# VHH binders against RNA 2',3'-cyclic phosphodiesterase: the designs that were tried, part 10

Target 1, 188 residues: RNA 2',3'-cyclic phosphodiesterase, of Aquifex aeolicus (o66967)
Amino acid sequence: MKVVRAFVGFFTSKSINEVAERIKKEVDLKIMGKWVEPQNVHMTLQFLGDITEAQAIEVIKNLQEISKKNIPFRIKYKGLGVFPDVKRPRVLWIGVSEGANKLTNLAKEVARLNAKKGIIPKNSKNFVPHVTICRIKSYDRKTLNELLRKYRTVEFGEDEVNKIALISSTLTSVGPIYTVVEEFYLGG

## First folded at step 21 (VHH)

Design dd1 (from cc5 with D101E)
Fold by OpenDDE, fold request of step 22:
Structure dd1 (fold): chain B 188 residues (1-188), chain A 122 residues (1-122)
Amino acid sequence: as target 1 above (188 residues)
Amino acid sequence: QVQLQESGGGLVQAGGSLRLSCAASGFTFSTYAMAWYRQAPGKEREFVALISSGDKTYYADSVKGRFTISRDNAKNTVYLQMNSLKPEDTAVYYCAREYLEWSGPDYYFDYWGQGTQVTVSS
């Protein structure tokens, strides 16, 4: 059966790319990994994994419904974090301060409607609003700790969340390619 | 506790075949993508193949057409059928489990077995 690896979310503004580049430059080779390509920087509301075309249609319907019931809102980016924790960091991300609650509610609504259709998220973790910037392979512990402390209260700008989309991911030899399957404007 | 155990490695002549197995335990196997990596002496560990939870497969260009990754969820095992082996395929082969403690969607692997040695003689 034909399946597509997909997630629900939206692409962030280019300003976040600048932040990611700054962080990458700052840590230099002391934190090594796969840094997210600028065109792939995004916010994930729900990771779906492999879904069928039929499931994709259901997700799209759900997103359409959600978009009609929600209005655009602003979010502020603040701080850096890691998954799962500082003891064994695997993912470095930019956090969200203001608007985090609205993102969470949006993610919950996506999850709720998808669940009604038997579509379950790939992981069981609670939603954490974040923008992934690096998948860590190796790191200097001191550097990472200092980095997280340094940027704990630093704001990295704002975005307006005005649309949500089903996005597919295709793995290629040059990295993942994201494709918008369908998108909906909030309040539209 | 998550455990991955590779087996099936050995010495084989160029043009020969091997079938590697990776027995998994300590997690819901069927919900995770699994991958094979390899590391040759003096080289970095490199991606070989992966199979998603939906049985979609991806291969490194260097092994396409020669290697086949598959899985048996009932046995919690992922396999790597290696045909037409070349000396440059010589490496320690590692089984890996998908990292799902984030919202993806890129494939990322963080659990590894101890590896199994594959040696291809010319």
Scores: ipSAE 0.590, ipTM 0.817, lowest interface PAE 0.9, mean pLDDT 93
Fold by OpenDDE, fold request of step 22:
Structure dd1 (fold): chain B 188 residues (1-188), chain A 122 residues (1-122)
Amino acid sequence: as target 1 above (188 residues)
Amino acid sequence: QVQLQESGGGLVQAGGSLRLSCAASGFTFSTYAMAWYRQAPGKEREFVALISSGDKTYYADSVKGRFTISRDNAKNTVYLQMNSLKPEDTAVYYCAREYLEWSGPDYYFDYWGQGTQVTVSS
């Protein structure tokens, strides 16, 4: 059967997209990993993994329903964080301050409707509003700690969340290629 | 379905060597980064080594110079050559597949093997 690797989310604005490059330049080679390319920076509301075309259709229907019931809202990006913790960092991300609850509610609604159709995400953890900028492979502890302290309260800007999308990914040797399968404007 | 199966673990004396293998199936192996993790009794699972789809390698500081990660895409297998083993290397070793589109408390690896036991005696 034909499957598509996909997630639900939206791409961030240009100003946020470039943050990864700036941070990468700042830390130089002291934090090694896969830095997210500007064009690929996104907010993931739900990771679906490999889904069938039939499932994709159901997700699209659910997103359409959600988009009609929600209005656009603003989010503010603030601070840097890591997963799973500072002792074993594997993911570097930009945090969300204002609008975090609205994002969480949106993610929950996506999850709820998809679950009703038997579509279960590959991640079983609670949604945490964040934008990943680096998948850490190796790091200098001092540099990472200083980075996190430096940017703890730094605001990186804001976005208007005005649409949600089903996005597919094609994996390549140099990174993923994302394609918007279908998108819906909130309040539309 | 995606499957990962580790092998090659066992009992070895300090200073000895082991070579672990992880056989992968159910996906396009060559397009994924693969990693080794380990978990000792009473401790949290920790990163050991990673090899990207482009054969770039990364290691935990505790194993640098002693462990070597490699892959054979034709065999859909990732390896971990462990030399100069120490008692503190004793753990269950797990193979993991990277995924790209999600990040969270569980890192960015979506599939794990069942693990293989490595025991290093003094």
Scores: ipSAE 0.201, ipTM 0.598, lowest interface PAE 1.8, mean pLDDT 90
Fold by ESMFold2, fold request of step 22:
Structure dd1 (fold): chain B 188 residues (1-188), chain A 122 residues (1-122)
Amino acid sequence: as target 1 above (188 residues)
Amino acid sequence: QVQLQESGGGLVQAGGSLRLSCAASGFTFSTYAMAWYRQAPGKEREFVALISSGDKTYYADSVKGRFTISRDNAKNTVYLQMNSLKPEDTAVYYCAREYLEWSGPDYYFDYWGQGTQVTVSS
């Protein structure tokens, strides 16, 4: 059976899309890795890994149901953080202040409906609202600590969350290409 | 804990072939993408090939058509068949496992073996 690498989520607006490039310039090579291009900046509600066509169809049905039961809501982007923690920083991300609970509830509903159809990603974990801006390969610890402190209370912008999508990821020689497989606007 | 052990490197004449193996332990092998990277002296570690948990493969342009990545889930082993070798392929080759926990939809490899030297003579 053929599979596709996919996630449920949405792309961010222009208010935050270029933050990765701005931070990359500020750190001036002292944090190196894969910095996310503006067109690829997104919120992941659930990473699915490799899924079959049959599984994708079921996810799409679940997203349609969820979209009818939720209305658009505002989120505010605030602060920088790392995963898994500051001792082992691998992923640099932008956090969410306003709307974090609504994002968490939306992600839980996505996971719940997919689990009812036997779609449970092999690396399942609790959802934490975040937008990845860099997958770190190497870093200067002083620079990273100063960056996290500097941006702890900085608000980067906001979005209205008004749609959810199943998005596929295809790796090419120049990086990932994300393709919307199907999307649904919240509020029906 | 994750352990990756490469083997199969050595000295080979240009135009020749080698097959690298990577034995994996300490995790459920079939659930993770696996990759090969290489590092030539004085250069950054660079991507060579990956194979997803669903057996989809991707190659760097410099090796496409010459190298083949494969996996045997029953033996917890990933392979790199290297044909038509060139002096430019000389490097230490590293086996890598995907980091899934927080990486999102893009591939991110953060578990590495010790490497195996491949030297291609002219």
Scores: ipSAE 0.469, ipTM 0.758, lowest interface PAE 2.4, mean pLDDT 90
Fold by ESMFold2, fold request of step 22:
Structure dd1 (fold): chain B 188 residues (1-188), chain A 122 residues (1-122)
Amino acid sequence: as target 1 above (188 residues)
Amino acid sequence: QVQLQESGGGLVQAGGSLRLSCAASGFTFSTYAMAWYRQAPGKEREFVALISSGDKTYYADSVKGRFTISRDNAKNTVYLQMNSLKPEDTAVYYCAREYLEWSGPDYYFDYWGQGTQVTVSS
């Protein structure tokens, strides 16, 4: 059977989608990895992995239902962090302050409805709202610690969360290509 | 499409050694972290070891110093060398592939092998 690599989420506004390039330049090669291109900066509500066409249809139905039950809301982007921790930094990300609870509730609803259709069981890891800007391969420890301290309370911008989408990804030799499979506006 | 096939399990005496292999296909092996997990009957699956795409290794406390994870990117294979085996190491051993796009607080693995049985007798 045919499979698509997908997630549920939305792309960020232009005001913050260039933060990855700014930070990459600031660290001047002392943090290396896959820095996220501006057009690829996004918020993930649920990672789906490889799903079948039949599963994608069910996700689309669920997103439409969720879009009807939610209205647009504001989020504010604040701070930098890493996962899993500073000793083993895999992912450098931008955090969310205002609106984090609403994002968490939206992500839980997505996961709940999809789990009823056998898509990603309810036992997935806790949702932590964030926007990935670099998947780290190597780093200078002092540079990373200083970066995290410098940006701990910095506000990068805000978005109105007004739509959710099923987004597919294809890895190419020059990086991922994201395709919006279907999107729904909140309040619709 | 993505496939992980473990091999090398069997019956071994306590204090002995065994080497597990996991052959991978259907993806660009070198870009993924790979891990070994194990599950004894009636117990939850537990982490054993992980090797990153950059060859950094991590081990559960219970196996540290006795087990060694390694990889051969030319053969698309990850290995687990198990030395000084104990009866409590008896389990089905699974290899797993990192979900690359996952950005949550912990590692998440999106593909798993079918497992290979390791039995350590006294």
Scores: ipSAE 0.267, ipTM 0.594, lowest interface PAE 3.7, mean pLDDT 87
Fold by OpenDDE, look of step 21:
Structure dd1 (fold): chain B 188 residues (1-188), chain A 122 residues (1-122)
Amino acid sequence: as target 1 above (188 residues)
Amino acid sequence: QVQLQESGGGLVQAGGSLRLSCAASGFTFSTYAMAWYRQAPGKEREFVALISSGDKTYYADSVKGRFTISRDNAKNTVYLQMNSLKPEDTAVYYCAREYLEWSGPDYYFDYWGQGTQVTVSS
């Protein structure tokens, strides 16, 4: 059967996308990895992995329901963080301060409704609001530590979360191509 | 369906060598970065090595100079050559496929093999 690689989320604004570029330039070659292209920067509410077309339809229905019950809200981006931790960093991300709880609740609703349809995420960890900007492969420890300290309390801007989408990805040799399968504006 | 199957594990004396293999199927292998992880009893799963789709390699500090990750796209297989093995290398070794669209506390890999046991005796 045919499957599609997909996740639930939304693309970030141009302003926040540019932050990733600035950070990349700042650290230069001292942090090497797969940096997220500006056009691909996004917030993931739930990773679905490979799902069937039937499952995708169910997800879409769930997103439609969620969008009708939720209104747009603002989030503030603040600070940089890493996964899993500073001692063995593999992911560099932009954090979320204000609006984090609303975002988390939205993610939980997505997860709950999808779970009712037997669609469960690959990971069982709690949702952490973040925007991934780099998948770290090698790094200078000093540079990374300085980076995290420098930007610990820096605000990078705001986004209005006004829509959610099922997004599919096609992996290519030059990077992923994302396609919005279906999107819904919050508030109907 | 995506499948990853590790092999090549076993018992080896300290200073010895092993070569692990991970056979992949169900996806376009050549377009994905592949990684090896390991987990010792009572410890967290830890990164060992990664090879990008462009054959760039990255290693944990603990295995640099001793381990080599490689891939054969024609065989849909990723390898881990482990030399100068130490007792602290004892663990279950897992093969993983990189995922690009999501990251979290559980790293950014969407498929894992069942693992292969590597035991290094002193």
Scores: ipSAE 0.181, ipTM 0.585, lowest interface PAE 2.0, mean pLDDT 90
Fold by ESMFold2, fold request of step 22:
Structure dd1 (fold): chain B 188 residues (1-188), chain A 122 residues (1-122)
Amino acid sequence: as target 1 above (188 residues)
Amino acid sequence: QVQLQESGGGLVQAGGSLRLSCAASGFTFSTYAMAWYRQAPGKEREFVALISSGDKTYYADSVKGRFTISRDNAKNTVYLQMNSLKPEDTAVYYCAREYLEWSGPDYYFDYWGQGTQVTVSS
């Protein structure tokens, strides 16, 4: 293969990365799909799709530059939501309250620098900070609506955003494996 | 290598029917939503129909009741049955695959076919 499937982002802390398993158990097969395993729970700043090795090198250079220009900041995780909407739920996610604007600004910087290198951002129009916990295949409508109502204002925890990474995904027989290709700490 | 190959287009008189097929390879077809889009001369591509991995279907208002999207996971194929065709249905029809990792609003598609021409005469 000459390309890698990749994104720019970071993995979440332990307290947040187990929410998918907790919610999966609570709904007891009434919402089915690909529930994200704890080690795979992450925040995406930019989806890259399939990129070449040359493109990956350019993204890495851009992330290094961005890391020097930004300092760590706090985010708080709050609420559950779905995309695109409750009539067409495809993705169940955890939202962000505090720090959402700073995440958005960071994602815009990543997209801007990558666009200068011909790496066109896939999600620049409507960046909404979130952490995916399930890619829904089927669901009971009543169960989903009750879940969203129950968790609308629940706070799940917080993170300090102190690094950004280029992360690749590899599909295996046991599911996707995410590999940190390169990471940089904010503030140098 | 992901490939999408449309077929089944052609010339048809108004009121007629066509069935488009999109043969897929290089990925686990059953886990992806699939869609049809179309592009008439001088216009932007527009949504026609989508079928989710769970077989839920969605249609543009302009084709509801006339077009039916379906899938055969054993054949890795998505279909568009087009009935009661009108001259305004004339377009190149494209098959598209869901960007599975996409988690933003609405669907986003990462692979597209080359298209098949549908021409509806008056």
Scores: ipSAE 0.238, ipTM 0.598, lowest interface PAE 4.1, mean pLDDT 87

